# Designs tried in a protein design chat: VH-VL binders against Glutathione S-transferase TCHQD (TCHQD). Part 25

Target 1, 266 residues: Glutathione S-transferase TCHQD (TCHQD), of Arabidopsis thaliana (Mouse-ear cress) (o80662)
Amino acid sequence: MQLYHHPYSIDSQRVRLALEEKGIDYTSYHVNPITGKHMDPSFFRMNPNAKLPVFRNGSHIILDTIEIIEYLERIAEVSSGIEDATFNREVVEWMRKIREWESKLFTLAHIPDNRRLYVSKFLRMVVIARMAESPDLASAYHRKLREAYDTEDKLKDPGALRRSKDHLLRLLDEVETKLEGTTYLAGNEFSMADVMLIPVLARLSLLDLEEEYISSRKNLAEYWALVRRRPSYKKVIGRYFNGWRKYATLVKTWMFVRVRSLLRKY
Short names: E, the ipSAE of ESMFold2; O, the ipSAE of OpenDDE; V2, 0.75 times the mean of E and O plus 0.25 times the DockQ between their complexes.

## First folded at step 9 (VH-VL; framework fv_lutikizumab)

Design t4 (from s5 with heavy chain Y50E; at its last look DockQ between E and O 0.76; V2 from the best seeds 0.00; counts 0 for: pae E 7.2 > 2)
Fold by ESMFold2, look of step 9:
Structure t4 (fold): chain C 266 residues (1-266), chain A 121 residues (1-121), chain B 107 residues (1-107)
Amino acid sequence: as target 1 above (266 residues)
Amino acid sequence: EVQLVESGGGVVQPGRSLRLSCSASGFTFSSYWMSWVRQAPGKGLEWVAEISSSGSYIYYPDSVKGRFTISRDNSKNTLFLQMDSLRPEDTGVYFCARDLYGSYYDWFDPWGQGTPVTVSS
Amino acid sequence: DIQMTQSPSSLSASVGDRVTITCRASQDIDNYLTWYQQTPGKAPKLLIYDASSLQSGVPSRFSGSGSGTDYTFTISSLQPEDIATYYCQQYYDYPLTFGQGTKLQIT
């Protein structure tokens, strides 16, 4: 089993948490989306949406996070012979609820405009270069270019940003209420609902928003402390939030983008 | 000034019970996870219980599970350890320790000075 | 359970010496490791967390390093007040476990 991912991608973290919680071994391939590596032609042929993560098991290539997790659930059941009661209707409903919050717009709104626009322009130039290099993929690259412009338009719309924040607040209020009665989101046992939620909380922590969104909710704050003590969290997320490791990643990414932009070599 | 003061230790016979207390001051007790750690005479440290800030989440190693009960009273800033069915191997100094709230790591700072427990006939 | 093995169990060194203590985990603990100092008759004191991060107020002669399963604790220039037993602790998974300790004496 092969996973193409980036440690800071929310959906990558979701799939990796699922893999670790189920004890499934996999080969990890890092793909940094800020550098445009997810749009290289070889990767793009496997993944025409250029989204992370990409899961591969033999001839099976699965791109959707919830579909990947459902596949992993079935694999774990077959290999162990044990039906997992923690993957049920309530779990699936929570997974869909959590997925519906669009984290990309929220994240981009918290990045300084000058850095965000520089990276956005770089990525659009990467798409244009790839389109010229691989005309057989031009239609798919053109779709990605359109998506990039649509995202820029949404960032200029104050109503879109307000709706994203209001959606997150409602989601976290629902979670806070649920956690009054249970240890984990969908009951007293850890489930794939928690796997979907934890990366949302980690993103808030990464953006220095923990006090505003997490600590203000007593049950959620205690839940956040609880789940960070899991080995799966420590390996998938905690490892990458250490200051030196985070700093090294930022420096390498910025140097790559800056040098390629200056050389006009995308 | 953060302080943790244990009490309730003593000499008891095997099979009996003992209840330890830890009084906390100088910090917001209800915001922190708390633990008990013991040290047998001349031996190393052994973690024996942990409780979440609200008391909703509780953990034990197998060596004491089913015999020890950790609890807390946040209104009185007090941590407890109920120790039932005591055995000679439970002999040692029992420390209470604060787990950091909001940190990414589960380590103990500060520790109390400890209360001795002796289980012997 | 994750077992933590310290070596040596005891050592003697002179003031000014460099002292090294090792701690080996039974599995990869990804730097989730803490070092404590316990002076005789006192409670343990936190020195180092996250394998290499020095706690506030701890002298710079103390340091930690390592990764995976193998970690080291170093005192660069031993002082008389450093006489203690030193413990490593992993916090990667439950149960939380400590090394057996290393007694440090001054000759």
Scores: ipSAE 0.079, ipTM 0.657, lowest interface PAE 7.2, mean pLDDT 85
Fold by OpenDDE, look of step 9:
Structure t4 (fold): chain C 266 residues (1-266), chain A 121 residues (1-121), chain B 107 residues (1-107)
Amino acid sequence: as target 1 above (266 residues)
Amino acid sequence: EVQLVESGGGVVQPGRSLRLSCSASGFTFSSYWMSWVRQAPGKGLEWVAEISSSGSYIYYPDSVKGRFTISRDNSKNTLFLQMDSLRPEDTGVYFCARDLYGSYYDWFDPWGQGTPVTVSS
Amino acid sequence: DIQMTQSPSSLSASVGDRVTITCRASQDIDNYLTWYQQTPGKAPKLLIYDASSLQSGVPSRFSGSGSGTDYTFTISSLQPEDIATYYCQQYYDYPLTFGQGTKLQIT
């Protein structure tokens, strides 16, 4: 089994958490979307949407995060001979509910404009370069360019930003209410619902919004402390996000983008 | 100044019970996870129990599981360790410790000065 | 359980010496390691967390390094007040476990 992912990708984190919680071995491939690696023709042919993660098991390629997690659940069930009761209706409902919130716009809105615009421009240049190199993929690359411009337009729309924020607030309030009665999101046992939520909380922490969105909610705050103590979190997210470590990857990536931009090597 | 003060230690016979207390001051007690760590005479440190900020989540090692109960009263800034079915091997100094806040990791700062517990016939 | 093995169990050095203590974990603990100092009759004191991060207020002569299963604690120039037992502790997984300790004396 192979996973193409990036440590900072929310959906990548979800899949990796699922893998770790299930004890499933996989080969890890890092694809940095900020540096435009996901736009490489070889990868792009396999994944024209250029979204992470990409899960591959033999001839099976799965691009949808929930589908990947469901696939992993089935693998775990077959291997253990035990039906996992955690993947019940409630778990699925939470997984879908959490997925409804799109983190991209929210994240970008909290990045300084100078950095955000710089990376955006860089990525557009990368796509243009790739179009020139691979004419057969030109249509798909054009779609990505259009999406990039649409994203920029949304970022200039206060209504769109507010809707994203309000959606998150509603989600977290629902989570807070649920956690009053249960240890975890879908009951007293850790489930894939938690796997979906944890990266959202991690993103908020990364953006220095933990106090505003997490600590302000009593149950969620304690829940966040709990899940951060799990080995799966430590391995998948903690090693990249905790303390000074969050800066290492970001600085490296930023420097890489700057150097390439200066050299016009796309 | 952040302070932790343990109390309740003493000499007891095997099979008896003892309740330790840890009084916290100088910080928002209800925001921190807390732990007990013990040290047998002339020996190293052994983690004994951990409790979340509200008490909803608790952890024990196998050595004390089923015999020891960690609890807390946030209104009184006090951490407790109920020790039942005590054994001679439970003899030692018991420290309360604060889990560092922010990273939510299980390292301890500060530690109390400890309270001695002796289990002997 | 993750076992932590310190070496040496005891050592003696002179003032001004460089002192090194090692801690080995039975599995990869991904830098989730702390170092504590305990002077005789006192409570342990946190010195290093995350394997290499110096706790605020701790003298710069103390340092930590390592990765995976192998970690090192170093005193660059031993001082008289450094007489103590030192412990490593992992917080990668439950149960939380300590090394057996290293007793440091001054010759």
Scores: ipSAE 0.848, ipTM 0.919, lowest interface PAE 0.6, mean pLDDT 93
ESMFold2 (binder alone), look of step 9: mean pLDDT 93; pTM 0.943

Design t5 (at its last look DockQ between E and O 0.88; V2 from the best seeds 0.00; counts 0 for: pae E 2.9 > 2)
Fold by OpenDDE, look of step 9:
Structure t5 (fold): chain C 266 residues (1-266), chain A 120 residues (1-120), chain B 107 residues (1-107)
Amino acid sequence: as target 1 above (266 residues)
Amino acid sequence: EVQLVESGGGVVQPGRSLRLSCSASGFTFSSYWMSWVRQAPGKGLEWVAYISSSGSYIYYPDSVKGRFTISRDNSKNTLFLQMDSLRPEDTGVYFCARDLGSYYDWFDPWGQGTPVTVSS
Amino acid sequence: DIQMTQSPSSLSASVGDRVTITCRASQDIDNYLTWYQQTPGKAPKLLIYDASSLQSGVPSRFSGSGSGTDYTFTISSLQPEDIATYYCQQYYDYPLTFGQGTKLQIT
């Protein structure tokens, strides 16, 4: 089993958390979307949407995060001899609910304009370069280019930004209410619902929004403290986000983008 | 000054119960996870239990699970350890400790400890 | 459970000496390691966290290093007040576990 992912990708984190919690071994491949590696023709052919993660088991490729997690659950159940390989209803409902919030716009809105625009321009140049190198993929690359421009337009729309924020607030309020009655999101046991939520909280922390969105909610704050103590979190997210480490990775990536831009090597 | 003071230790027979207390001062007690750690005579340190800030999350090692109960009263800045079905191997000094860090379980500070002796 | 193996169990050195203590984990603990000092009759004191981060107020002669399963605690110049037992502790997984301790004496 192979996973193409990036440590800062929310959906990648979800899948990796699932893998770790289930004790499933996999081969890890880092694909950095900020540096445009996900636009490489070889990868792009397999994944024309250029979204992470990509899960591969032999000839079977899964691109959808929830589908990947469901697939992993089935693997784990088969290995354990358990015949019922289905998520309970509540877990599935939470997984879908959490997925409804798209983090991209929200994240980009909290990145300084100068950095955001720089990376955006860089990635557009990368796509243009790849389009020239692989004419057979030109249509798909063009679609990605259009999406990039659409994203920029959305970032200029205060209504769109507010809707994204409000959606997150509602989600977190629902989570807060749920956690008043249960230890974890879908009950008193850790589940894949938690796997979906944890990367959202991690993103908020990364953006220095922990006080505003997490600490202000009593149950969620304790929940966040609890899940951070899990080995799966430490391995998947903590090693990259904790303390000064989050800056190291970001700085490295930024420098890489700057150097390539200066050299016009896309 | 951050301070932890343990009390309630003593000599008891096997099978009996004992309740330890830890009084906290000098910090916002209700904001911190707390732990108990014990040390048998002339031996090393053994983690016994942790409890979250509000008490919602608790964990024990197998060595004390089902016999020991950690609790807290945030209004009184006090941590408790109810020890039931005590065994000779439970003999030692019991420390209360404040969990510190970015939601990680290293301890600072420690109390001076309270001695517990379980003997026939 | 993660086993922490500390070495040596006891050590005698002279004032001014460099002292090194090692701690080995039974699995990769990814720098989730703490070092404590315990003087006779006293409570343990935090010296180092995250394998190499010096706690505030702790003398600079104390340091920690390592990665994966192998970690090292160092006193660059031993002082008389450093007579104590030292413990490593992992907080990667539960239950939290400590090394057996290293008793340090001055000759």
Scores: ipSAE 0.862, ipTM 0.926, lowest interface PAE 0.6, mean pLDDT 94
Fold by ESMFold2, look of step 9:
Structure t5 (fold): chain C 266 residues (1-266), chain A 120 residues (1-120), chain B 107 residues (1-107)
Amino acid sequence: as target 1 above (266 residues)
Amino acid sequence: EVQLVESGGGVVQPGRSLRLSCSASGFTFSSYWMSWVRQAPGKGLEWVAYISSSGSYIYYPDSVKGRFTISRDNSKNTLFLQMDSLRPEDTGVYFCARDLGSYYDWFDPWGQGTPVTVSS
Amino acid sequence: DIQMTQSPSSLSASVGDRVTITCRASQDIDNYLTWYQQTPGKAPKLLIYDASSLQSGVPSRFSGSGSGTDYTFTISSLQPEDIATYYCQQYYDYPLTFGQGTKLQIT
């Protein structure tokens, strides 16, 4: 099994956490979306929406995070012959609820404008170069250009940003209340609901927002400390996010974008 | 100055119980996870239990699960270890320890320790 | 359970010597490793966390390195006050486990 992902992608983290919790071996391939590598023609043909992660098991290529997790659940059941009682209706309801919060808009709104706009310009130039290089994919690349402009328009709408923040606050308040009665989100055993939530909390940590969103909620803060003690978290997220490690990848990515833009080599 | 002071150790017969206490000062006790670690005479260290800052999350290794109970009283800045069905192999010095990091399960500082001897 | 094996079990060295202690884990622990110093008659003291990060207030002659399953602890210039037993501890997975210790004495 093969996973094309980036350590900072929320959905990539979700799939990797599921793989590690189930003890499934896989081959990891890093694809950095800020450097435009997800727009390379070979990757784009495999994944025409240019989304991460891409999961592959033989001829099965699965792009949707929840579908990937459901596939992994079926593999685990076949191998053991035992139904996983922790993957039930409440787990699925939490997974959908957590997924409904749009993390992209929230994330982009918390990046300094000068850096965000510089990267956005770089990525548009990459798409234009790829369109010229691969005429057979030109219409798909044009769609990606339109998506980039549409995202810029959403970021100018303060109502949309406020609604995204309010949605997150309501979600975290609901989680806080649930954790009064259970060890984990969907019960007293770790489940795929926790797998969906943990990367949201890690994103808040990456954006230096723990105090505002996590620490202010006593149950959530303690839950966050608990789940970070798991080997799956340590391998998938902790390796990249501990201390100054989270900044090392960001610095390298920024340097790459700056150099390529100055040389106009996309 | 951060201090942890254990008490309640002593000599007991196998099958009996002891209750250890650890008084904390110099830090916000209710903000930290806490652990007990023991050391048999002249031997190495063995982790015994942890408890979360609120007391909601608790974990024991198999060697003591079902026999030991960790608890805390945040209003009195006190950590406890109730040790039931004691065995000779439970003999040692028992340290309480503060969990120092958000991403890490390590211990700083440790208390001075309280000796426990289980013998017939 | 992750087994931690320290080598050597005891060591004698002279003041000013470089001292190296090794710690081997039974599986990859991804640098989730600490080193403690226990002076005779006292509680353990944290020296190094995250395999190589020096705790505040710890002298710079102490250092840690390694990755995967193999880790080392080094005292660059041994001092008389460094007489102690040294322990590694993994915190990758539960139960938390310690090495058996390395007793360091000065010749």
Scores: ipSAE 0.495, ipTM 0.799, lowest interface PAE 2.9, mean pLDDT 86
ESMFold2 (binder alone), look of step 9: mean pLDDT 92; pTM 0.934

Design t6 (from s5 with light chain S53Y; at its last look DockQ between E and O 0.71; V2 from the best seeds 0.00; counts 0 for: pae E 2.1 > 2, grease 21.1 > 18.9)
Fold by OpenDDE, look of step 9:
Structure t6 (fold): chain C 266 residues (1-266), chain A 121 residues (1-121), chain B 107 residues (1-107)
Amino acid sequence: as target 1 above (266 residues)
Amino acid sequence: EVQLVESGGGVVQPGRSLRLSCSASGFTFSSYWMSWVRQAPGKGLEWVAYISSSGSYIYYPDSVKGRFTISRDNSKNTLFLQMDSLRPEDTGVYFCARDLYGSYYDWFDPWGQGTPVTVSS
Amino acid sequence: DIQMTQSPSSLSASVGDRVTITCRASQDIDNYLTWYQQTPGKAPKLLIYDASYLQSGVPSRFSGSGSGTDYTFTISSLQPEDIATYYCQQYYDYPLTFGQGTKLQIT
């Protein structure tokens, strides 16, 4: 089993958390979307949408995060001899609910303009370069360029930004209410619902929004402290984003983009 | 100054109960996870329990699970350890310790000076 | 449970000496390791966290290094006040576990 992912990718984090919680071994491949590696022709041919993660088991490729997690659940059940191969209804409902919030716009809106625009420009240049190198993929690359411009337009739309924020607020309020009665999101046991939520909280922390969105909610704050102590979190997210570590990771990525941009090596 | 002061230690017979207290000062007690760690005479350190800021999440090692109960009163800045069904192997100095503020992990700073517990016939 | 094994159990050195203590975990703990100092009759004191980061206020002669399962604690120049027992502790997984300790004495 192979996983193409990146530590910054929320969906990648979800899949990796699931893998770790289930004790499933896999081969890890880092594909950095910030540096444009997801636009490499070899990867792009396999995944023209250029979204992470990509899960591969032999000839079977799964691109959807929830489908991947469901697939992993089936693997785990077969291995354990447990015949109950289905998520309970509550877990599935939470997984879907959490997935409805798209983090991209929200994230970009909280990145300083100078850095955001710099990376955006860089990625556009990367796509243009790849188009030139692989004319057979030109149409698909052009679609990605269009999407990039659309994203920029959305970032200039206060209404769009507000809707994204409001969606997150509602989600977190629902989570807060749920956690008053249960240890974890879908009950007193850790589940794949938590796997879906944890990367969202991690993103908020990464953006230095923990005080505003997490600490302001009593149950969520303690929940967040609890789940961050799990080995799966430490391995998948903590390694990159906890405390001082987030700065190292961010600086490294930023420097890489700057150097390549300066050298015009796309 | 951040300070933790343990109390309640003493000599008890096997099977009896003892309640330890830890008084906290110099910091916002209610914002921190807290732990108990014990040290048998001449031996190393053994983690005994942790409790979250509001007390919603608690964890014990197997060695004390079902016998010990960690709790806290944030209004009094006090941490408790109820020890039931005590055994000779529970003998030692019991320390209360604070988790680092806002930490994602369980390392301890500071520690109290400890209170001695002796379980003997 | 993750077992932590320290080496040596006891050590004697002279003032000014370089002292090295090792801690080995039974599994990869990914630098989730602390070092504590405990002087006789006193509470443990945090020295190092995340395997290599010095706690605020701790003298620079103390340091930590390592990765995976193997970690090292070092005193670059031993001082009289460093007489103590030193413990490593992992916080990668529960239950939290400590090494058995290293008793350091000055000759």
Scores: ipSAE 0.818, ipTM 0.902, lowest interface PAE 0.6, mean pLDDT 93
Fold by ESMFold2, look of step 9:
Structure t6 (fold): chain C 266 residues (1-266), chain A 121 residues (1-121), chain B 107 residues (1-107)
Amino acid sequence: as target 1 above (266 residues)
Amino acid sequence: EVQLVESGGGVVQPGRSLRLSCSASGFTFSSYWMSWVRQAPGKGLEWVAYISSSGSYIYYPDSVKGRFTISRDNSKNTLFLQMDSLRPEDTGVYFCARDLYGSYYDWFDPWGQGTPVTVSS
Amino acid sequence: DIQMTQSPSSLSASVGDRVTITCRASQDIDNYLTWYQQTPGKAPKLLIYDASYLQSGVPSRFSGSGSGTDYTFTISSLQPEDIATYYCQQYYDYPLTFGQGTKLQIT
């Protein structure tokens, strides 16, 4: 099995957490969306939406995060001798509820404007270069360019940003209440619902928003400390963001984009 | 000044019980996870248990699971370890430690000075 | 359980010497490793976390390095107050485990 991903992508982290928790062996291919590598023609042909992650098992390609996780759940059940299992309704309901929160707008709204605009200009130039390199994919690249401008328009809308924040606050309030009665989100055992939530919390930590969104919620704060003790978290997320690793990772990312833009390596 | 002070150690016969206490000062006790770590005479260190800041999450290694109970009273800034069905292998110095993983850097900082426990016939 | 093996178990060195202690994990622990100092009759004290980061207030003669399964603790110039037993500890997976310790003495 093959996974095309980037370690900082929320959905990539979700799929990798699921793989690690189930002990499923896979081949990892890094595709960096900040430098535009997800727009390279070979990757784009396999993944016309240019979204991460991309999961492949033989000739089967799965692009949707929840579909990937449900697929992995079935494979793990068959491998362990559970031939016909009904998926837990509460787990699936939590997974879909957590996915409904649109993390991209929220994330971009918390990046300083000068850095965001610099990266946005860089990525637009990458798209233009890729269109010239692969004319057969020009319509798909044009759609991605249009999507980038639409996202910039939403970032200028204060109402859209408020709705994204309010949505997250309501989601975390529901999680806080649920955790009064259970160790993990969908019960007393770790599940794929936790796999969906953990990268959201890690994103808040990355943006220095823990105090406002996590620490203010007693049960969630302890849950966040608990789940970070798992080896799956440490390997998938903690490797890049734990402690001082976070600041080294952020510095490297900004320097890499800056250097490539100065060298005009689009 | 951050301090942890253990008490309640002593000499007991196998099969008996002992309750250790750890008094904390100089920091907001209710904000930190806590652990117990033990050290057999002339030997290395062994982690014994942790408890979350509210007491909601608790974990034990197999060596003590079912025999030891960690607890805390945040209103009194006190950590406890109830040790039941004691065995000679439980002999050692028991340290209270502030467990910092996920809260700032540095794990197990500070440690108390320890309280000795001897289990012998 | 992740087994941590320290080498050597005991070490004698002179003041001013460079001292090196190694710690090997039974599996990759991705730099989730601390080093502690325990002076005789006292509690352990944290020196190094995340394999290589020095705790505040710890003298700069102490350092750590390594990756994967192999980690190294170094005292660049041994001082009389460094007489202690040194322990590594992994915090990658529970139960948390420590190395057996390295007793450092001055000749």
Scores: ipSAE 0.603, ipTM 0.834, lowest interface PAE 2.1, mean pLDDT 86
ESMFold2 (binder alone), look of step 9: mean pLDDT 91; pTM 0.909

